# Designs tried in a protein design chat: VHH binders against p46559. Part 11

Target 1, 369 residues: p46559
Amino acid sequence: MTAIEKFFTEKSPDSEQVLLKVIELGIDFLGGEWKNVDKSQVNVSRVHGGQSNHMFHVTSSTSATPYLLRIHRQPPSQVFTDTVNLAIFSERGLGPKLYGFFEGGRMEEFLPSKTFDVNDVLVPENSRKIGAIFPLYHSINVPVSKSRRCVHLMREWLNGYESLGGGDYEILPTTVNYSDHPKSVSIKDLNHEIDNFEKWSTEIFEHTLVFSHNDLASTNILELNSTKELVLIDWEFGTYNWRGFDLAMHLSETAIDYRVPFPPGIKMNGDLIDNPPNIQIFCEAYVEADKKLKNRSPSDPTAEVKALIQECQFFWPLTNLFWALSAMKHSLLKFENGVDLDVQARDRLAVYFHLKPRSQKIYEELSKK

## First folded at step 1 (VHH)

Design e2 (framework vhh_7xy4_2)
Fold by ESMFold2-Fast, scan of step 1:
Structure e2 (fold): chain B 369 residues (1-369), chain A 125 residues (1-125)
Amino acid sequence: as target 1 above (369 residues)
Amino acid sequence: QLQLVESGGGLVQPGGSLRLSCAASGFTFSDYYMAWVRQPHGKGLEYIATISGSGSSTYYSDSVKGRFTISRDNAKNTLYLQMNSLKPEDTAMYYCARDLYGSKPWTEYSGQDYKGQGTQVTVSS
């Protein structure tokens, strides 16, 4: 535990020491009215509980700018890349402003907004807005590794599963009605699936590599109260990846409801997986926004949209294999997040094998040019 | 003027149940996510649960999942927390809060911009 983490976790938020420290940070990084704030005017509250992070919402009764204070639980080296990514988004107006960082923590803008839920992302106009914002993020040049794609994390999770004593995995779906999958898979089988998809993706989609969110569930989308503009948050899995994986990840998440009671705390909708209602509008919005951003003349909007839909369909099963491998490993670690991780892994694997034949056909068609 | 008034707390034995209420005024209640947070004596605020403006989406911390149920009545501008199978560890001051971000257990952002005066829950014999 770092000195600053110990300071903020072992003291009451209303202690004189904490109030003076958050005023000092406000003066140092924000200035303005913070120079005129007395400790009696300051309120500090924890805004996210549990084991994940130490987050504090710092406000005052004055016009001093409120901020979110994040105290890192992880070693400084593990947060460096995430902080650089956030700084780039901040400078481009594509996320909360990064007010500053210091050894063991950072300060971020508090954005008055509402978080989307699964009903919001199924509204066609919202799907259009989400499709239109992706090119802004996909156009950013982030100075990080381009080789640590989704398959890198998948191999790390599968290796972790094996090292924890994991073995053959039985596929017994609970929330999807699919039967066109193996009854069980070995670690060797799963490694082969990763290798095969990496080979296919590299051969037909290597030109589509962009910095990607990789986890755009509905709850990682904020709608700003003042402008109704969307902001993407929670870039924990942000890395360079094939564009279609990022887009397919969002589309896949629109077919999953996490509002159901635990257990299982998750329900996949097979009808939305098989026939996603907004994929056309979503891809049309992406292509239009991408063309506008890059000042490209329309070469044939219909053909480009059709190609992007095919690209999303190709990567859809891989997004499910990605989260299945994560769930398998974290189930062995007894991780608790309100979702039955074994149900998630089994259902995700069933979806993977159900959709894989379509991806293979797309590979065969596109590899012939 | 924003106002949140909590009620329904009290002393209850382990395994018992309580239902908390929060009366909201001074804003368009149905436009906002609402949350319940708690503060054990001498400790920081802990997130419990969030509910969307329409009431269709709910999120819970792992410590209360399956035991607590968050709900709302937009016609009455009232937020509820049904607390079942109470444990001594649930002893805390409970606050209702207006949530700008729709906090969830797996998000790093939380937007509680206002909370009420609280209602005390004590689980003991």
Scores: ipSAE 0.000, ipTM 0.133, lowest interface PAE 21.2, mean pLDDT 83

Design e3 (framework vhh_7xy4_2)
Fold by ESMFold2-Fast, scan of step 1:
Structure e3 (fold): chain B 369 residues (1-369), chain A 124 residues (1-124)
Amino acid sequence: as target 1 above (369 residues)
Amino acid sequence: QLQLVESGGGLVQPGGSLRLSCAASGFTFSRYAMAWVRQPHGKGLEYIATISYSGGSTYYSDSVKGRFTISRDNAKNTLYLQMNSLKPEDTAMYYCAAEFTSDYLGYPESTDYKGQGTQVTVSS
């Protein structure tokens, strides 16, 4: 734990020390009215919702600019990635304004908004809105590596798992009722799965590379109170990637409930995985918004939507392998985030093998075209 | 036990060249990406270069691009950094690192280096 994390976690938000510290930050990074704010005029409230950060909403009864204070719990490299991505989207009006950063934290614009949950993302109209906002983010040129895709991070996690003493892994799903998977996988088997999917993706979908969020769970979607427009937040896994992976990641997350009691703190819904109710509406909205943004008119809109659904279905298992490998590594690090990481890894591997045959069939069909 | 032993540093004049080496042991060197990072006296770590496990792909920071070349010899478990057109601002302690974990920008998640590094001083 950093000194700034200890300061904010060990003290009450209404303590004199915290009130003086948030005034100091307001003066240093925002200036203006913060220079003349009395501690009696300041309110600091904790914001729940982040496993990676401690969040505080800092306001005053004056005209001083309110801000969101983020104190990092995650490694510096993940913080750096998220901050760079936020700075780029801040400059383009696509995310909260970045007011400043310091060792162990940052200050950003507080957006009066509703954070989505699993109930919200299953509403068909919300699925349409989310599908419609993706092309805006996918159209942005971000000055970062275009070769460090999802498979790069997957290999790093698997290598980390091995370096920490990890070995063969038993697939014993807890929350999904699947049995069409191997009973155990070796590190060699998992490397083969990554290599195989990379080969397939490169052969049939290399033309679909876009800057991707890669972690669009419901809690990373804000609905602005004033306009009802959506804003995507927490870009710490943002990288150039195959478009279908990003879309499939969001769809996969709509089938997972993290509100269940810990342990396990996670429940996957096999019925939603097998028969995703909103995939048609989501893909229709994406295609329509992409057409408007690029001023294009395809000759067969129905065929384009059908192709995008197939693209999402192809990448769906890979999104589960992605988080399974992360969970395997972080379980060995004794990481605590309110989810049983072994349950997550086992269930996600079961989903991967359950859905893989569909992806292979899609590859075989599209590689002949 | 994982070990990384850096060597090849020294005093050199501006415009000169040095080749750094890193001898790796205690892990399967050919399976991991490797990196060079440096730390000037009294400053933070600066990322210099990465090389893939096979040697087929490399990445360089803007400050050294065109001047430094990273390479590896998997048969000898050795990582190299060829430094050309050295400048006073290249003065730093240089460390090699195995990339077990990193973000999409290639920055190591961990700064746990084995060994003491090798000092490079560029001065007239």
Scores: ipSAE 0.000, ipTM 0.125, lowest interface PAE 17.8, mean pLDDT 83

Design e4 (framework vhh_7xy4_2)
Fold by ESMFold2-Fast, scan of step 1:
Structure e4 (fold): chain B 369 residues (1-369), chain A 126 residues (1-126)
Amino acid sequence: as target 1 above (369 residues)
Amino acid sequence: QLQLVESGGGLVQPGGSLRLSCAASGFTFSYYAMAWVRQPHGKGLEYIATITGSGGSTYYSDSVKGRFTISRDNAKNTLYLQMNSLKPEDTAMYYCAKSRGEYTIYGDKSYPLDVKGQGTQVTVSS
């Protein structure tokens, strides 16, 4: 635990020590009016920051610049990726302004906004807006590895599962009524699935490589109060990846409700998985926004939208394999995040095998010249 | 290791009172909204009350509003539920629950919740 994490864990946000510390940080990193703030003018309120951060909204009754203070609870390597990504997007006007970072924390712009939930992402107009902003983020050049795609993390998680004593895994879904899956899978089977999807993706979609969010659940989308514009946050899984994986990840997350009581804290909607209501609107918005951003006209707009829908359908099962492998490993580490990780892994594997035949058919169709 | 240990349940006459306690450990208690939920025999989970991490706001289901009071002592990592004017319909296993960490609303959060405790039985009968 860092010194600053220990400090904020041990002290009340209303304590004199905390008030003086946030003034000190304001002076050091922001300057300006913070030099003239006394502790009686400062308000520190806790903001729920997920499992990886202690978050505080620091304000005053003066004109001193308010800020969001994040105190990290995760390993430095995970924090490094998110901070670097935020710095790049901050410079481009595509995320909260990064005011500064230090060992164990960072200070950033507080965006008066609504965080989306599962009900918001199923609204057709919101689906259109999300589809329209993806090309803006996909157009950014980030100076990171282009070889460490989603399959790299999948192999890391599977290797971690094996090293922790994991073995054959039974597929017994709880929230989806699918039966077109193996009863169990071995580590060898799962490595084979990763290898096959990597081969297929490289052969038919290598030209679609873009810097991707890879985790666009509803809770990582902010709607600004003032403009109603959307901002994507929490880029800790950000890597270069096939764009269809990024798009399919978001679409897959619209079919999953995390608001159900724990246990299990997760419920998959098979009807939305089989018949996603907003995929057409989402893909139309992506193509139109991408066209405007690149000043291009598609040769056949209807065919381009149809091809993007097919691309999303191809990658949909892989997004579920991705989180299944994470859940398998982290279940053995006894990780607590409000979701039954075994239920998540089993349901996600059931979805993977249910959708895989469609992906294989798409590969066979697109590998023909 | 997150742990929630409920206590204070028991048998009580209609119109009586009980105070439930929940001892929390393994997380920074004051950062999370806490709730009480109950499960009557053979029925689903029913939401009762939520209190924010600071204790500054409380929320109640209509079935218990005016009869139950949720409170917390952040110095002792303890959540409480004061139950007054108990009815036979209040008979249930009562669970202490912590808010989940994946939702980052710049505003109010009353759900979703984790249920990590073993529970404490409340029986209201004559």
Scores: ipSAE 0.000, ipTM 0.198, lowest interface PAE 14.0, mean pLDDT 83

Design e5 (framework vhh_7xy4_2)
Fold by ESMFold2-Fast, scan of step 1:
Structure e5 (fold): chain B 369 residues (1-369), chain A 125 residues (1-125)
Amino acid sequence: as target 1 above (369 residues)
Amino acid sequence: QLQLVESGGGLVQPGGSLRLSCAASGFTFSSYWMAWVRQPHGKGLEYIATISSSGDSTYYSDSVKGRFTISRDNAKNTLYLQMNSLKPEDTAMYYCATQVSYDTGYLRSEHYDYKGQGTQVTVSS
């Protein structure tokens, strides 16, 4: 636990020490009216920060700019990535304004908004809006590595699993009724799956490399209260990656409900995995928004939409392998986030092998052109 | 043992007014942001208004700006919503909610774990 995390977690938000600290931060990072604020004029309200951080909304009775104070929890590497990505999006007007960052925390704009849930993302009009906003983020040139894609993190997780004493893994799905998978996989088998999918993706989709969110679950989508415009948040996994992985990640997450009681705290919907609603509307919206943003010819988009649907279908299993490997490693670390990580790993591996044959056929078709 | 008890709803004609109240207990009310959210029959939760823990900052949905006023009395652990110029589209079950954010660090109007039983508002002739 960092010194600043201890400070904010061990003291009441209304304590004199906390009030003076948030004034100090306001002066240092925002200046202006904060220099004229007395502690009696300041209010600090705790917003529960979930698994990744502690949140406080800092306000005053003056015209000093209110801010959201985020105090980070472990792991630090994801915090660094999220902060850097937010700084870039803040500068470009595509996320909350980043007012400042420091060791163990950051200050950002508070956006009055509704956080989406699984019911919201299955509404066709919302699916269209989400599809239409992706090209805006995919068009940004971000000054980070273009080689550290999803497969890099997958290998890090699998190596971590092995280093923690992990071995052969039994595939016993709990929430999906799939049986077209191996009974178990070895670490060597999983490395082969990563290598094979990287080879396929590089051969047929290298031209689709874009800066990607890689974790667009419903809860990382804010609908602004005032305008109803969408804002994408929580860029801790943001990297350059194949476009279809980013899109397929969002689509895959629409088929998963995390509101079920723990354990298991997760339920996958096989019907939505096999027959995703709104994939047509989602891909149509992406293509049209991308054409408009890049001022491309308004030719018939039917072939382009069909190709994008195929691209999403190709990457869908890989998104499940991605989170399965994370769950396998973090289960051995006894990480707690309200989800049974072994149930998640087993179900996601079952989905991976169920969908993999479709991806192989797409590879075979596109690699021969 | 967090408890939120909403009251003050009822049947009202278009153009009428209602004042909703929320009695909070089981937590340090003065340290938390509070919200009013509503759910029309057969629809999802819709955000209405939020208020900071001190009461000095308020935010409203565009659909209610200028018509609704959110306020709080920290000494009485009570949240209020003054609703004026009511319209048929304001018909919904109204809920008081604590502002506890999970995974995003932002206010969630659909946090079921911290809302009360609600109070029904019906605007019709």
Scores: ipSAE 0.000, ipTM 0.179, lowest interface PAE 13.3, mean pLDDT 83

Design e6 (framework vhh_7xy4_2)
Fold by ESMFold2-Fast, scan of step 1:
Structure e6 (fold): chain B 369 residues (1-369), chain A 124 residues (1-124)
Amino acid sequence: as target 1 above (369 residues)
Amino acid sequence: QLQLVESGGGLVQPGGSLRLSCAASGFTFSNYAMAWVRQPHGKGLEYIATISWSGGSTYYSDSVKGRFTISRDNAKNTLYLQMNSLKPEDTAMYYCARPDTSYGFTEYLGSDYKGQGTQVTVSS
């Protein structure tokens, strides 16, 4: 099982052994022209991917179908969830085609594409395209648990923080100029915040549960070179959740720049948090695409768009509490990700308390209907 | 408590050898791939080697291939790095790390859990 990882990592991509092995895989899983390929016609190039995989782009000078080869570096349980999600999206034409899987790896379609960055997601036309693609994914019925939502994971992280010796946490923001927050929070305070948001979300938004990405940062969006269509990748965190959390997660990430030097490796833009420039266009695109997908007659979407903007605004602080709790726990585990986790936790908690009053007002307005 | 405790570093002359150890506790060691990373003074983290959860597969950075060997003893919850033919440029703080790829956001930025480190100095 692990023999295949050793094979591909210890040998040069242009070695005879590797060239013969990728031809063998091409014949076994794809057939066709791979049966007629000589090793001299094959090119194997390492691809930079996530930490989960060793990735290779396998091509030839023939008409044999090129493929992306993933050799797994992580435990099978994490690989299984991502592979199942990819298989479902592949079948529906919503992700790379899955060509096959084997012990220790898989083969999939290589998508010639550009990975988005923070500059790309702030372009209004791109924001419109992202808004329009969400309903396609939100409409999918996936055979996984519908009870494990964002708040379940938040409690796991907070419990982990406490079990590692974590205690009261000072809120000293570094990159945002917010001051409308407590000076510190206790574990009891944070549990109360989670409980409150779960209660509010269940009461006013329970009907909005959809299969969600839950982690749509700019770098998880590919723009296809050929068509300029978007593809969402890295579904390892895909679960059922309130759709407004998924949408707000993406919007929140457009206001954060991770390209700044470490430390701190993160900078939050308070102006974009307070006045998100593309939220109107984003929500308009979502509503239009959702109506078309559900075969609803064309109608004036004004009220529905306004409601979706409120839904996104309601969940925005929760997305920041979510990553703050993750950062608090993982800081104690000495986790390294190119971001100062204490700066991230403090800034995100400051954002949470800055935005919470708006969410409470929205809850009060919608719960009185 | 999740803990990674490195040991075995020290001062060694060029061409010498050292064996680093990492004692893991607070998690099921045999279920996780493990890595060694290093940080030279005033520089960023540099990836050295990875070993699969079973010990059957290993990966090395180009700077250490043929000189370093990563291994593990799952019965003792211990990770090892055998360092041969040491060079002055191998001078760094060496960390035992447990990769965590549970979330796409975390993976987008890169992710590792690390111990406190053990200093390796190669001079004179």
Scores: ipSAE 0.000, ipTM 0.108, lowest interface PAE 20.2, mean pLDDT 82

Design e7 (framework vhh_7xy4_2)
Fold by ESMFold2-Fast, scan of step 1:
Structure e7 (fold): chain B 369 residues (1-369), chain A 125 residues (1-125)
Amino acid sequence: as target 1 above (369 residues)
Amino acid sequence: QLQLVESGGGLVQPGGSLRLSCAASGFTFDDYAMAWVRQPHGKGLEYIATISSSGRSTYYSDSVKGRFTISRDNAKNTLYLQMNSLKPEDTAMYYCAKYLTEGSYRVTPGYFDYKGQGTQVTVSS
């Protein structure tokens, strides 16, 4: 833990030490009116919805610029990625402004907004709005590696699991009632699954590479209070990746509720996984927005939407394998995030094998065999 | 005025037992999941146990499974931690913590809505 993480973790937000520290940061990084602020005029409150950061909303009763203070818990590589991504989106007006960064944290614009939850993302109009905003982010040219896709991180997590003494993993789902899966999988089996999906994705979807969020759960979507426009946040997993993975990740997350009592702190909805209610409107919105953004004429809009739905269905199981491997590794590290990581891993592996046959059929159809 | 007041800590010999209590006020206690977390001197915060708002679901860290029991009395706005078979490694400041349940998010020990002043548990011969 960094010195600054320890400072903010151990002290109350209304303590004199914290109030003086946020004034010091305001003076150092923002200047202006912060030099004239007394601690009695400062309010510090915790911000919810983060998984890898401690977040604080810092305000005052003066004209001093309010800011969001983010104290990092995530590894240096993810901090680097997230900061670079934020700087790019900040410059383009697609995310909060980056005010500055320091060892262990950063300061950014506070956007008066409502964070979405699972109820919000299942509303058809919101699904349409999310589908329509994806092309804006997918069109951005980001100066990062184009070869380090989702499978790269998956291999890192699986190698980490093995290095920590992990072995064969039993698939005993708790929140989904799927039975069409192996009883257990070996590390070799999981590596084979990653290799097969990478091969399939490269053969049929290499032309779909775009800069992707890769973690668009409801909690990473802000609805601005003033305009009702959506802003996508927390780009710590942002990489070039197959477009369908990014879209399928969001769709998969609409079928998961993290508000259920702990344990397990997670519930997957098999009915929404098997029959996603908003996939049609979501894909229609994406195609329409993409066409407008690129000023292109539709050659066959109905066929294009159908193809995108198939693309999302192809990648859906891979999004679950992605988080299953993360959960397997982090369970061995005794990581606590309000979710039973073994339940998450087992349920997500069950979903993976349940959906995999559809992905194989799509590969066979699109490989022109 | 939200408050969490822990009590029941003290000095105990290895193999002994202690029961911690947390008196909650200033919020609707039965709407929120609650947790016990601990911090050994000079170390980071360690998650120990969580209990759902109704009390029907509980979770324990591997370090305390089978030895500690979390429970709550919603009529009295009180959270409990029964600690049995105490070990020197259990020596820490113990905190009662409240989670925010509104919204779809994952919670971690570092993202508590509030935690109290703590109660010291020392396991020593």
Scores: ipSAE 0.000, ipTM 0.192, lowest interface PAE 13.7, mean pLDDT 83

Design e8 (framework vhh_7xy4_2)
Fold by ESMFold2-Fast, scan of step 1:
Structure e8 (fold): chain B 369 residues (1-369), chain A 126 residues (1-126)
Amino acid sequence: as target 1 above (369 residues)
Amino acid sequence: QLQLVESGGGLVQPGGSLRLSCAASGFTFSTYGMAWVRQPHGKGLEYIATISHSGGSTYYSDSVKGRFTISRDNAKNTLYLQMNSLKPEDTAMYYCAAGDRYSWTDEGLTYTQDYKGQGTQVTVSS
């Protein structure tokens, strides 16, 4: 833990030390009325937090500009990526304004909004809105590596797991009722799974590379109070990647409830995994929005939607392997994020093997074309 | 049927210590995360500590961090809370809970309840 992370996690938000620190940050990065703010006029409240950040809403009774303070828990490279992505989206009006960054944290615009949850993303109209906004983000040209995709981070996590003394991993799902998986997997087995999916994805979907969020859980979607428009936040895993992985990541996350009591702090819904209710409307919305954005008129929209559904189904298990490998590594680091990482890893591995046969069939069908 | 039975509460002087126990039955204890929550008289439920199913991860509220220790014995189906340096503001009914905890929302920290026991009273006074 960094010194600043310890400072904000160990002290009450209403402590004198915290109030003075947020005034100091306000003066340094925003200036203006922050120079005239007394600690008695400041309010600091913890807000909806992701697994990678501690978040605080800093306000005052004065006209000083309120801000959202993020204190980082993730590696420096992921912090750098998220900050660069936010800066680009900020300049284009597609995300919160970036007010500034410092070692261990950053300050950004607080957007008066509702953070989505699992109930919100299962509403058909919301699935349509989410599907419709993806093409806007997928069409942005971001000046970052186009070869470093999801599989590169997966290998980093698996290598980290091994270097921390990790070995064979027993698959004992807690929240999903699947039994069509191996009892355990070795590090060699998991490397083979990554290599296989990279090969399949490259052979049949190389033409689908787009700048991707790669982590669009419901809690990374804001609905603005004023306009009801959606904003996608927390781009720390933003990279060029296969489009279907990004879409499948969001769809997979609609089948997972992180608001259940901790521990385990996670519950996967096998019925939604097996039969996602909104995949049709989601893919229809994506195709329609993509057509409008690119001013194109496909001759067979029905075929294009069916192809996108197949693309999402192909990548669905890979999204679960992705987070399983992260959870395996971080459980050995005893990382505290409000989710039982062993439960997450076991359940996600069970989902991976349950869905993998469908992906293999899709690969076999499309590799012949 | 999930059952949780708390014990170990009582009257103690400020600065004293107490060890709470929770005996669990009616479910596979080793697969459930567990929590301690408390409710002061006339106030809402307050999260104190959680522990993962394996015991490998523990989390504490700011008000008790460094003073309380949560632990479990899966072989005995028992959850523990070691309470040191007790303060008058620690006075509350203490509940063992299976899977209960606070969740973070855009409105701040909110508590959701699934299962909790009958409670054990802790009173810290001079």
Scores: ipSAE 0.000, ipTM 0.142, lowest interface PAE 18.1, mean pLDDT 82

Design e9 (framework vhh_7xy4_2)
Fold by ESMFold2-Fast, scan of step 1:
Formats: C-alpha cells, structure tokens, sequence
Structure e9 (fold): chain B 369 residues (1-369), chain A 127 residues (1-127)
C-alpha cells in the first residue's frame, strides 16, 4: 500500500485532511478556479471503482473543474500500461481526459454517463452501437509490443498458479449445465491448450492483429448522458491481439451476469453462450463501420459478415480459458473482486471445452484453403 | 428500523440436522439478495450460501455443498438454511446477511458489499 493509498483509505472523505488534499491536487494539476476554492465549497464522494482502484468524485459549488481521483491498489508497474493507454486515448478524444498522474494515483475527467449492464448490452440497438465503435479503437496505433498477446499473459498466469503450489484442477461447473469437458486438467494439459490455440490462431488469423481492449464487459462501456455516444474505458489489459479475441470477449461477456449475489457473484447463461442473439447485428455493424473508417470498397458485405461471425466463434472459447487461468492464479492469492474465483475458473473451463470442437472445425476448414 | 433476527441454532450431535430462520423487517425483503455467513470461534467470516431476490439462483461454498439448502419465503420476509449431515467443523455463529451488489464503474465485476448482518445464532456440533 502506497502512502497516498493509506491516506485516502484511512480517512473519511469529508475530513478536513482529505478536503485540503483534493484542493491541493486541483490547484497543482488543474489550476484555474481551484486556486480560489475553500474547503466548505468542496464535495468528495466515493465512487465504487472496484478492486483495482479507490475512486473519488471531487466537485465544488464553484466553476472549478470537477475531477475523478483514482488511487491505485496495484503496484506502480501494473498501473503503467493503463495510464499510457489512457493518455493516448485522452489525446485522441477516445476516452476520459487525463488531467494528470502521480505516484500511486491519477486525476481524470468524470464523464456524466450511464454505465452499461447485462440488460443494456443485450438490447439489439446497443449491440449495433458497440459493434460500430470497435473499428475506431482497433484502428489506433499504440507504441507497445505487437508480439505480447493474450497467450503470453495466459502463460504468465498459469506459471504463477504453478509457482503458488497449484496442481491438477477439477472442472465442476456451478452456473452452466455442461458435462462435455474433462473431469480435471493438469498444468501440462492447460499449457497444451494454450500452445494449440496459439498455433491455430497464428496459422489462420495472423493478419487480424489490432490494438485490443481484451476486457470489454458491459461495465466498461459508458453511454454519455449528453450525446448517447459510447465510450470504452478500463484499458488495463489493452494489447495487440487477434481482432476476433477482442470481439469474442465482448460477446462472451454478454452471456455473463455479475449482478448475482456474492458468492459467487457470477452466473453464466448457457443459452446465450450456445445461441448469442445479437452476434449478427454486432458483426454487421463492425464491418460497416470498419469500411467507412478505412474508406474501403468493394467487398461482399454478406460474405465478410459471415467470415467475422466465424472468426468470433473461433476465439470465443479462448476468451474463457484466458479468464479461467487468471481466476486460478488469483484464487491462490486470495484476491477479492466481487466474484468467487473458483466458480469463475470452473465454469469458464467448462465453457472452453464445450466450445473448443467448433473452433477446431473452423481451423480445419480455413487451414485447408 | 432495519432488522434481521436469526433463530434455530443449538447443540446437535455429528450427523444431525438443524433449520435456521431469519426474520427480516424494515426494508423490502424481496428486492435484496440474501446470504448466510458463519464465523467459527477465533476465525474469519465464511460465506456459505447465497440466494437471489426471487430464489431462482442459489450458491453454496464447497464446505457445505450437498449438505445445506438455502431458501426464502418473500411473502413472509423469511430466509432459511436447512443444515443436514452436520460436522464438528460446522460449529460457528451463523449470520443472516442482506447482500448489496452494484456494478463497478470501469470494471467487469461487482464489489462485495454486505449491507447489513443480524446478531447471529450459535450452532455447536459436538458429541
């Protein structure tokens, strides 16, 4: 715990010490009217920012610029990627404005918005809007490694799991009613699955590498109150990756409800996994927006949409293996994020094996051509 | 005004059964997910069972799965825990908990919030 994290966690938001500190930060990073603000004019509200951040909305009764204060719970090295990504998106008008950063925290624009939930992302018009904004983010050139993809993080998590004393893992799904999976998997088995999927993805989809969000759950989508435009937030897993993984990650997350009580704090919907209702409209919107952004024509829109749906279906199981491996490691670390990590790992492994045969068939069809 | 009152605890032999009840008042019971949480003497809190607002979804910790059943009666504002095949390690103070969940800004999960707990009922499993 950093000194600044300790300061903000141990004191009440309405304490004189906190009020003076947020004025000091406002003066230092924003200037302007903050130089003229008295503590009696300042309001500090806790915003629920999850396990990665302590968040505060800082406002005043004056014209001083309000800001969102994030105090990182993560080591500085883990925050670096998220801060760099936010700075780039801030400069390009694709995310909240980054007002400044310091050791242990940052200040950014609070966007008056509705945070989406699972009900929102299942609305067809919202699926269309989300599909339409992905190409904008996928077109950005970010000066980071293009070789460090999802499989590298998966191997790091699996190695971490083993290093913490992890062994064979029993697959006992709690929220999905699947039985077409092994009863248990070894670390060797899981390494084989990662290697196999990396080989398949490289052979048939290497040309699809784009800068990807990799974690687009409903709660990482803001709908602006003023314009109804969508903004994607929380880029801490942002890397170059196969496009279909990023799209499939979002689609997979539309089948998961995190509003169930903790524990487990997670429920997967097998009917939505097996028959995703909005995959067609989502992929149609992506293709149309991508064509407009790149000013490209001609192509067969029907064939291109069909190919993108197949691409999403191919990567869908890998997105579940990705979070299963994270959950396995972090369960041993006693990490708490409002989700029972063992339930998440078991259910996601069950989904992985349930969907893997479809991905193998797609690989066999596309590798022969 | 908000109140959760647990009852039904007591001393039982290993292999025995108990049914715990929790009477809720001062809030709209049917609008909240509920949980049973236990605390053995000198140890931390353990969530053992949760139930959705309608009762259509339930969850159990590995330590009690197959032995305990959580249920609710929204018409009576009452939460239940049926405990079968009791073991000495089930000895603990059992709390009824009102569970508040919310969507985190900029995160794909929920932050755990135990909004309110009752005073508890003691379960002792001993020969």
Amino acid sequence: as target 1 above (369 residues)
Amino acid sequence: QLQLVESGGGLVQPGGSLRLSCAASGFTFSSYAMAWVRQPHGKGLEYIATISTSGSYTYYSDSVKGRFTISRDNAKNTLYLQMNSLKPEDTAMYYCARHETYIKYGDSGYELTTDYKGQGTQVTVSS
Scores: ipSAE 0.013, ipTM 0.365, lowest interface PAE 8.3, mean pLDDT 85

